# VH-VL binders against Increased recombination centers protein 19 (IRC19), part 1

No score or structure here was measured in a lab: all are predicted.

Target 1, 188 residues: Increased recombination centers protein 19 (IRC19), of Kluyveromyces lactis (q6cq02)
Amino acid sequence: MVLIKSRKSIVTATNVCINSSSKFYLTEEQVQSLGDKEFLTASYRRFLRMRQFISKRQMVKESYTTYLRYKFKIEDFELKRSKLLSVSGMSAMDFRSSVQKSLCFLIKAFSISDAYSKDMIDDSHKCKKIIKNLLTVDYHRNRIINRSSNMYQYYRKDFTFFTDGQNIGLKQFEENLMRLNECLGTRL
Unless a header shows other numbers, all headers, positions and changes below count from the first letter of the chain; Kabat numbers aren't used for antibody chains.
F, E and O are the ipSAE of ESMFold2-Fast, ESMFold2 and OpenDDE, as the mean of both directions, binder to target and target to binder. V2 is 0.75 times the mean of E and O plus 0.25 times the DockQ between their complexes.
[cut] marks letters that were taken out.
Atom coordinates printed by the task and the answers are left out, and those that the model quotes come from them; centres of patches stay.

## First folded at step 8 (VH-VL; from w1 with heavy chain G56D)

Design w3
Fold by OpenDDE, look of step 8:
Structure w3 (fold): chain C 188 residues (1-188), chain A 121 residues (1-121), chain B 105 residues (1-105)
Amino acid sequence: as target 1 above (188 residues)
Amino acid sequence: EVQLVQSGAEVKKPGATVKISCKVSGGTFSSYRIHWVQQAPGKGLEWMGRIIPIFDTAYYNQKFKDKATITADKSTDTAYMELSSLRSEDTAVYFCARGDYWSSGYSFDYWGQGTLVTVSS
Amino acid sequence: DIQMTQSPSSVSASVGDRVTITCKASQGISSWVAWYQQKPGKAPKLLIYAASSLQSGVPSRFSGSGSGTDFTLTISSLQPEDFATYYCQQYDSYTFGGGTKVEIK
């Protein structure tokens, strides 16, 4: 099923996987030396570089890019967290750490190696499944948002759909995702 | 500080069942693997199985698949191992250990103090 | 099943000695090999992970190396607190080696 195997990637009929690529990670020096703005920019670029591994489908790549823009530029993560988990205050998780773990999560999802253990492979598959589900849900959300200008505020900023009782499935999804973030230290 | 605290020593008759607990504190329970390891008296270490609490998925050494049942309670940050149909050869110290979910090594970086299970008629 | 053959089973050494313990896998495995130290009546302690990475807090006199099927733990200069039993472990199926007891000569 593998069509092309190189040092950098493995290409199949349906997937492109990272093959032992450390170039997507920030170095420890970068993590320690960069200012907040520079760190975010550097991280954002690395997330964007992951597009080619998310899917071969252009539509999915576009959804991913849209989601990244929202996550990095618009989303009030702490507000979302507080509303979903009914907690006050900010998370104890370090911001930089959560971004790094999120990137690691993506890299893990789309990396494969013959040297991987069973549990590494299983973890990779689970990460991939979570990302695919996340992007699928976000795709459908964006379809709704694009139908009405007031829906962006409703779904993306105020999170009114958490309490209006009309979007139970989406709320449950977001709640589960947030709980996952609490467990893993990510901010997906 | 991360700690794994196991339940106390057990003395059982052949054919009985025992359930050992492992409570994790000082860290995030759900994001790790909890492993169980057997050590017979004067012998080496043998891996029995593991559970990933966040996914409630257990995986076993084939040798122990009919002997051990591993579970986790995320609400109390506690993992359990139940040993059934106990025999004299099941007499051993049983350890729980934590393995990282992330790619930082998967090694067992924290261990419980061990639980001695003695099976005698 | 992957077997891990550890050697020697025991070694007598003196303080200051260089001690080498080897572990051989029955087949090619990943580099996710760990080494542990265990003292009597205590739980094992992680020393090395990923074949050659030193666990935080572990003295630098401990080192690990190897790939494929052959892996090695080295204590460059044995200290009094290092007398213990050591185990290797591979993470393809989490199999342990048989152990090596380091004793006082």
Scores: ipSAE 0.642, ipTM 0.841, lowest interface PAE 1.1, mean pLDDT 91
Fold by ESMFold2, look of step 9:
Structure w3 (fold): chain C 188 residues (1-188), chain A 121 residues (1-121), chain B 105 residues (1-105)
Amino acid sequence: as target 1 above (188 residues)
Amino acid sequence: EVQLVQSGAEVKKPGATVKISCKVSGGTFSSYRIHWVQQAPGKGLEWMGRIIPIFDTAYYNQKFKDKATITADKSTDTAYMELSSLRSEDTAVYFCARGDYWSSGYSFDYWGQGTLVTVSS
Amino acid sequence: DIQMTQSPSSVSASVGDRVTITCKASQGISSWVAWYQQKPGKAPKLLIYAASSLQSGVPSRFSGSGSGTDFTLTISSLQPEDFATYYCQQYDSYTFGGGTKVEIK
């Protein structure tokens, strides 16, 4: 599969049938068979483990961890989707599959190998740019939320800012990200 | 589970245009690379170009850049290739094929059944 | 761009024979090589990717090797269903080799 290379570790996955030896991806067995708590724990650990590959800068690592916690513990993704896309229905992709695909997107973004084809390198670069832009936007959003009360509800929980006309750039970013999620079956 | 189904055979006169479709079912079309490959009667395979549907970005073999136009419709999970100014040497079977990062490193692991385009005068 | 020179262009062989097909790239391409099998009137089928990785569902009698410029597909013991045309492909710029027809002797 994907060769993940860093100064401190080299990890190799050849395909999806190497289950217990891979710390970075979710197998189909895990998606289908784990209990809900076990699935969330396994998923969160894998996302957290990716932190070491995202950047050497501590500020970026902390931004990633903050974003990850928000996505797992606070965000109402389906409410956000409904408001951005002006739809009432639920996502077509089930929750567990969307988590698995999101993890795969992240692995693709930060995988580095001299053995990658041009297509793999180009795709990794594009995915990495998306993730880094995502983290930059989230960092600046956190700075707008000076304290926790009404601003947090406004930007993070009920997404009132989508309708206010005062945050057109941020709304456009979130809309573009949600449309990407719809196309890819992810929950970035 | 992934399947690529192409439009049917076409018979065209020289100078005409043809548009071949490639509908992808199963998996995540927007994340794939959709390639087009020509095989003239009794000949080998020749790559024509590909599109990345999520970015709407087409890339062409220089030989075919003035002949082929490759597009994708993400709402119907369908890729298209249009061939213009057809000549008799364009008579061939045209295949679409998928590349996916996670399946086999973007090698062409699923192929359409092929579309025969015959240009006769 | 990158040319793939495939040899031989044909080989006559019997069931049980070992068959070796080679491809040479005009430039170094690391391990970015795939091998395909094609039967008349049908689409190609992926056998080997990344020079040596066996595609799911492909029999283990097929193997690939090589790196850089020289690549080999080996069929260790031909079966009746293996009589077909085989293509190598580099997938940096997607050039196919000329093909090798494997025929019954």
Scores: ipSAE 0.301, ipTM 0.723, lowest interface PAE 4.5, mean pLDDT 84

## First folded at step 10 (VH-VL; from u1 with heavy chain T57E)

Design u8
Fold by OpenDDE, look of step 12:
Structure u8 (fold): chain C 188 residues (1-188), chain A 121 residues (1-121), chain B 105 residues (1-105)
Amino acid sequence: as target 1 above (188 residues)
Amino acid sequence: EVQLVQSGAEVKKPGATVKISCKVSGGTFSSYRIHWVQQAPGKGLEWMGRIIPIWDEAYYNQKFKDKATITADKSTDTAYMELSSLRSEDTAVYFCARGDYWSSGYSFDYWGQGTLVTVSS
Amino acid sequence: DIQMTQSPSSVSASVGDRVTITCKASQGISSWVAWYQQKPGKAPKLLIYAASSLQSGVPSRFSGSGSGTDFTLTISSLQPEDFATYYCQQYDSYTFGGGTKVEIK
């Protein structure tokens, strides 16, 4: 049930949803004309703007922000991909495209869906569930890392835990997420 | 370039079953929906159903729920539609089409060439 | 079930004419309406998506507008290659309009 509708968002009793015609997207012109640093900065800003839609819970918002910082500043996605999927080549995916698709994925998770559009509703729910699960796992990962500062390199940079067999559940999660990224063209 | 290539024309007797294929090339198969659309001779377009290969989820127009079975093989990037208990009224051109999953809002941006199914005694 | 009433069913026009096709939904729908062009013996071709977005490669003489229940496809200046049948479609249940045949006057 919609309580308040604005040009930018729709507020329900339980959620804040983004309008389908959202300013949160980068325009095609921006995607093509911006330099690499500018593109990343602009993309990061838009992901940050989505924080208010992720959850009403401050803890979840903080987890989301932490995850974004890691994804944009720290993570070597190709290294992670190569280790998880045992592939030697670069992904055939355009980097900018994958970032945009990831943003779209996030927006879809928290977009307004019409009551009679099954596909829109289903897609939104699936995206939301994936995002929530991802953040939950990341939250727990951070708790593990916080036990020792030396674990940051182990879990976030070198990914040596993929081969040590100490956290099989986390590895399996990362594998599944990477397979999802391969299918959807995202870099979640 | 993305292409959807369908199997060839079929001629069947009433009561028979036919299975037509739609192979997708030049793009990602799993990240899109594959829709099926019926067009009777001289008539308009009618949506039959769709499958999401990545989730292996099919959804049908109620009109066709007992007529059509839609499946997908991710290993070959091919979608299928099986039509059972064929009647003369099932004589039509059947199109497969790709529907957007993420970015452009569910429209059908690429279409197969169509498959004519003729049901006659 | 959502119905899409398309009008007119046919229109006779000349090259250079402005052609307008309308589609009315039986109930309020999202702004996700697509327009397709179909020529005899061919598959439909996407022209407009999301009610007003022009598909890549489609001439700018095609435009779409509308919201709520009323949607419109406009050809600003009809060209010889534009004689075809046009269909609207809503995304809520993927229902098509009945089609509009644009014929030579």
Scores: ipSAE 0.666, ipTM 0.850, lowest interface PAE 1.0, mean pLDDT 90
Fold by ESMFold2, look of step 10:
Structure u8 (fold): chain C 188 residues (1-188), chain A 121 residues (1-121), chain B 105 residues (1-105)
Amino acid sequence: as target 1 above (188 residues)
Amino acid sequence: EVQLVQSGAEVKKPGATVKISCKVSGGTFSSYRIHWVQQAPGKGLEWMGRIIPIWDEAYYNQKFKDKATITADKSTDTAYMELSSLRSEDTAVYFCARGDYWSSGYSFDYWGQGTLVTVSS
Amino acid sequence: DIQMTQSPSSVSASVGDRVTITCKASQGISSWVAWYQQKPGKAPKLLIYAASSLQSGVPSRFSGSGSGTDFTLTISSLQPEDFATYYCQQYDSYTFGGGTKVEIK
């Protein structure tokens, strides 16, 4: 695995370089051999470590942490997928592989250095924009949800808003994100 | 294991079109860079262009921008290169190759077996 | 357009010899150079990426060095299976060098 030739992660005023150490990354051995509880714990810790690279702003850190907890503890991803794509049954994508790829997507989004080639920086910028849009959309969704407990069920648990036509823009965003997940093998 | 399998050799007349396929297995095709490289008989390697399948974003060597059209089908994990208005100097072996951010920083770590295109009257 | 000037165009060496191949970029490219080995009738094989990083499964007798504009591939102890043509490549805009044919005498 290559990110950059540095052995250590480097954070400066203008650069973030996240090396390939096991502290930030899930190895293939970990994906294949960890017990289920160990895998979820290791994964969650690595996603949580990314907060420092996503933003220094506390509000954004809180939004990211809230989103992360929702994704790990509450979201029924397969139900969401089936309703958005109008399919039945579970995806063929391996859960552990999809978590690993999602972490890699996040690392790529925020591992930026002026030592990187233009092609690497461009790729990272595109990934970063997707994550920032994700968090912006989730921030606004949380404000709506906080107005009523029924909205939590509607937006977070049963995904009724996908079929009601009440927020076509949010549905389109979630649909596009799910199609991206299908292509990349992620579960953003 | 990542593997790139190209379509078979082609013999074409001048003025014809050919479309070469490159099927990728064993990885996440949509996130790769898929490159095309020309090697004329007895000559070196020359980069022609690449596509980023997830963004449907092709970029070409200026020399080949009017000769080659590079596309990708994310549903079949297959990249294509179409060569138009074939001339005898287009006779070459054409390789596809993969670049991946994580394995080698977008260097070409996996290659197809090559496709010989022969253009003769 | 970044040109990669590779030298020598060919070299004859004996088994066990140290072989060096150089590649000069027309402008600075940091460490974004790869080295490939190609045997007749085969696709190229990646040896070195990022100027000095050894690709998995490549023997340790292969090494790369350099940064900026001047890059070197070294085969420390030439083996019979190392007969091939070697190419450098800068991979910011993906230009290849002209190649170096290594022949074992």
Scores: ipSAE 0.506, ipTM 0.795, lowest interface PAE 2.6, mean pLDDT 85

## First folded at step 12 (VH-VL; from u8 with heavy chain Y101W W102F)

Design k6
Fold by ESMFold2, look of step 13:
Structure k6 (fold): chain C 188 residues (1-188), chain A 121 residues (1-121), chain B 105 residues (1-105)
Amino acid sequence: as target 1 above (188 residues)
Amino acid sequence: EVQLVQSGAEVKKPGATVKISCKVSGGTFSSYRIHWVQQAPGKGLEWMGRIIPIWDEAYYNQKFKDKATITADKSTDTAYMELSSLRSEDTAVYFCARGDWFSSGYSFDYWGQGTLVTVSS
Amino acid sequence: DIQMTQSPSSVSASVGDRVTITCKASQGISSWVAWYQQKPGKAPKLLIYAASSLQSGVPSRFSGSGSGTDFTLTISSLQPEDFATYYCQQYDSYTFGGGTKVEIK
């Protein structure tokens, strides 16, 4: 498979490192102009398409798909942010822009090009490491939830575990990830 | 609408230290490469080093590694370059510039206006 | 370290002329070459990145070509505002060429 692989796809006027086909990125026009339902549908499809480039290992592909469904269909990101950072009010970054930047983060992590510069290789490696660590943590969290049928609300919806003193490592991971999101304008 | 604004011109004596600021507005400062470029009077451009603010990761041209210290403050979206043990040969205009993956593949697409540092007794 | 040899060091040309500036890298650098224009007292301005991609807002009379070690900036029809010094840069490790001063006369 040779996707996102070409000299033309490395740098574009649309601020993405993907083949000129728009099926892998969200253009600025799409961010500004699509209706809300169309935007969610278009963005979800693009994240799903990344599945095939994240790993050839089936377990990782399934973990990614499970994580993606959670992020799009269940997670209250603003509630999570508020509890982790002890703030009130919504993120400074516009929702649609944060989705676009999150997709761009994945594109940097998993795009493939023979002609990447040293800086692009370095950035790609760092983004990839973060996404793979995130998926590993999410995989292990799902195993905890499955061991206790009533833990989904606790870990996934109201985030009560942030204050219980029993999940310090997981809370620290989520806090660090949220601070990264604040710096980058993403919603990973 | 990315803009880089540098601190003003400096006049220094030999042996002194100067710290030049480069404030970035627009976009996502933390994810950029912020580069520093020297241009001595009547001479060409010479790359000095760069920082990746999100990682606080600086990398230097060997020529300048003992002369320059590059830092970034993510809370103010500002990069800094400190020049130590100034000599008359350090008299130059110093530019900051950014690189970004999606704009131009980390080429220097936005530049600061330059800061003249003059070293004289 | 990758050296960028830029030629010519200067050129005198008339409005409407085609101007060609070359850069040669000391080793292969794929297409990671940028071209900059600098006017006196001003910061450089990016014209071309990735050897041949035109930066947004740059007139189409500017074009770049080449790969590997040999790269060219072309101004197809020189305009009065094109008086400037032009630099190539290998931006994988950031070495600049020596510059080419374009004098209109």
Scores: ipSAE 0.486, ipTM 0.780, lowest interface PAE 2.6, mean pLDDT 84
Fold by OpenDDE, look of step 12:
Structure k6 (fold): chain C 188 residues (1-188), chain A 121 residues (1-121), chain B 105 residues (1-105)
Amino acid sequence: as target 1 above (188 residues)
Amino acid sequence: EVQLVQSGAEVKKPGATVKISCKVSGGTFSSYRIHWVQQAPGKGLEWMGRIIPIWDEAYYNQKFKDKATITADKSTDTAYMELSSLRSEDTAVYFCARGDWFSSGYSFDYWGQGTLVTVSS
Amino acid sequence: DIQMTQSPSSVSASVGDRVTITCKASQGISSWVAWYQQKPGKAPKLLIYAASSLQSGVPSRFSGSGSGTDFTLTISSLQPEDFATYYCQQYDSYTFGGGTKVEIK
């Protein structure tokens, strides 16, 4: 049941639903006018604001924050992409667009109530499941790395494990996630 | 640019079956929804159903559940709609349309040109 | 099933006129309504999505508003190319309104 409905949000008894015009999005003007550094910073802040919606569990929130830091500060996405998909060159996707789509993906996962359409609900559930699985795998990855600098390079920077034949399950997960990103235009 | 190109007009007898196609080009196919919409002559638009190619999941308007079968071929980026047990009332223009994932929400941002299906004795 | 009652069914207007079309949902829906323009022999064209967002390439004279059960499409100053049939659509079950034909007065 909807308690409060506004242009920016829908508040129910159990959830806060975020609309497309909510404060969690960057405006088109911001996306176009900000410098690269400013855009990344602004985007990062918006992802962080979503932490409260990810889970009530502190452990999951911490995993999410750790993952965000990696994604925004460490990950060479194009390197990962090229190694996983055996493609040459950079993707034709606009970087800023992919970041915004990723944010939209996250918001969709955690801002849809049962009052919405079947398709909206189903999409939300699927997005949520993907995010949860992603964070679970990342948690496991961090345990494997065990705060070793060498292992960190191996799994997070150089991605050498893609070719060494170790941890095939993790490689397969990364490959599937990258294919999803290619399909949706995201960079999850 | 994204384009949806539908198969040509069909003329069928009552009781027959027809299958029309909708080929998507200029964009991704699997990540979007392909919808089908009926428009009888001089009438309004009526949503029939949709398919999500990536999951091969079809969903129908209850009115058309027994009339239409919607499928998709990801290898050719083509969606299909089969209409069975055709009646004169099925005479209409049928549109395919793409449902956007992010930019336009769940609205239909691109449309095929339409396929006229005529059912007559 | 959610019904969308669109009004008026037809309107006669002149170039430069302000035209308003309304859709009323039979029950409370998500604030997500789309508006389409259709010309004879052509496919519909998306004008407005999410009740008030203007589709790329659509002139700014088109605007959408509304929430709950009442939604409105407004053409601030009718142009010659705007004579067409317009449809609303709700996102909950993809139901269309009955259409509004905008004709030359």
Scores: ipSAE 0.706, ipTM 0.868, lowest interface PAE 0.9, mean pLDDT 90

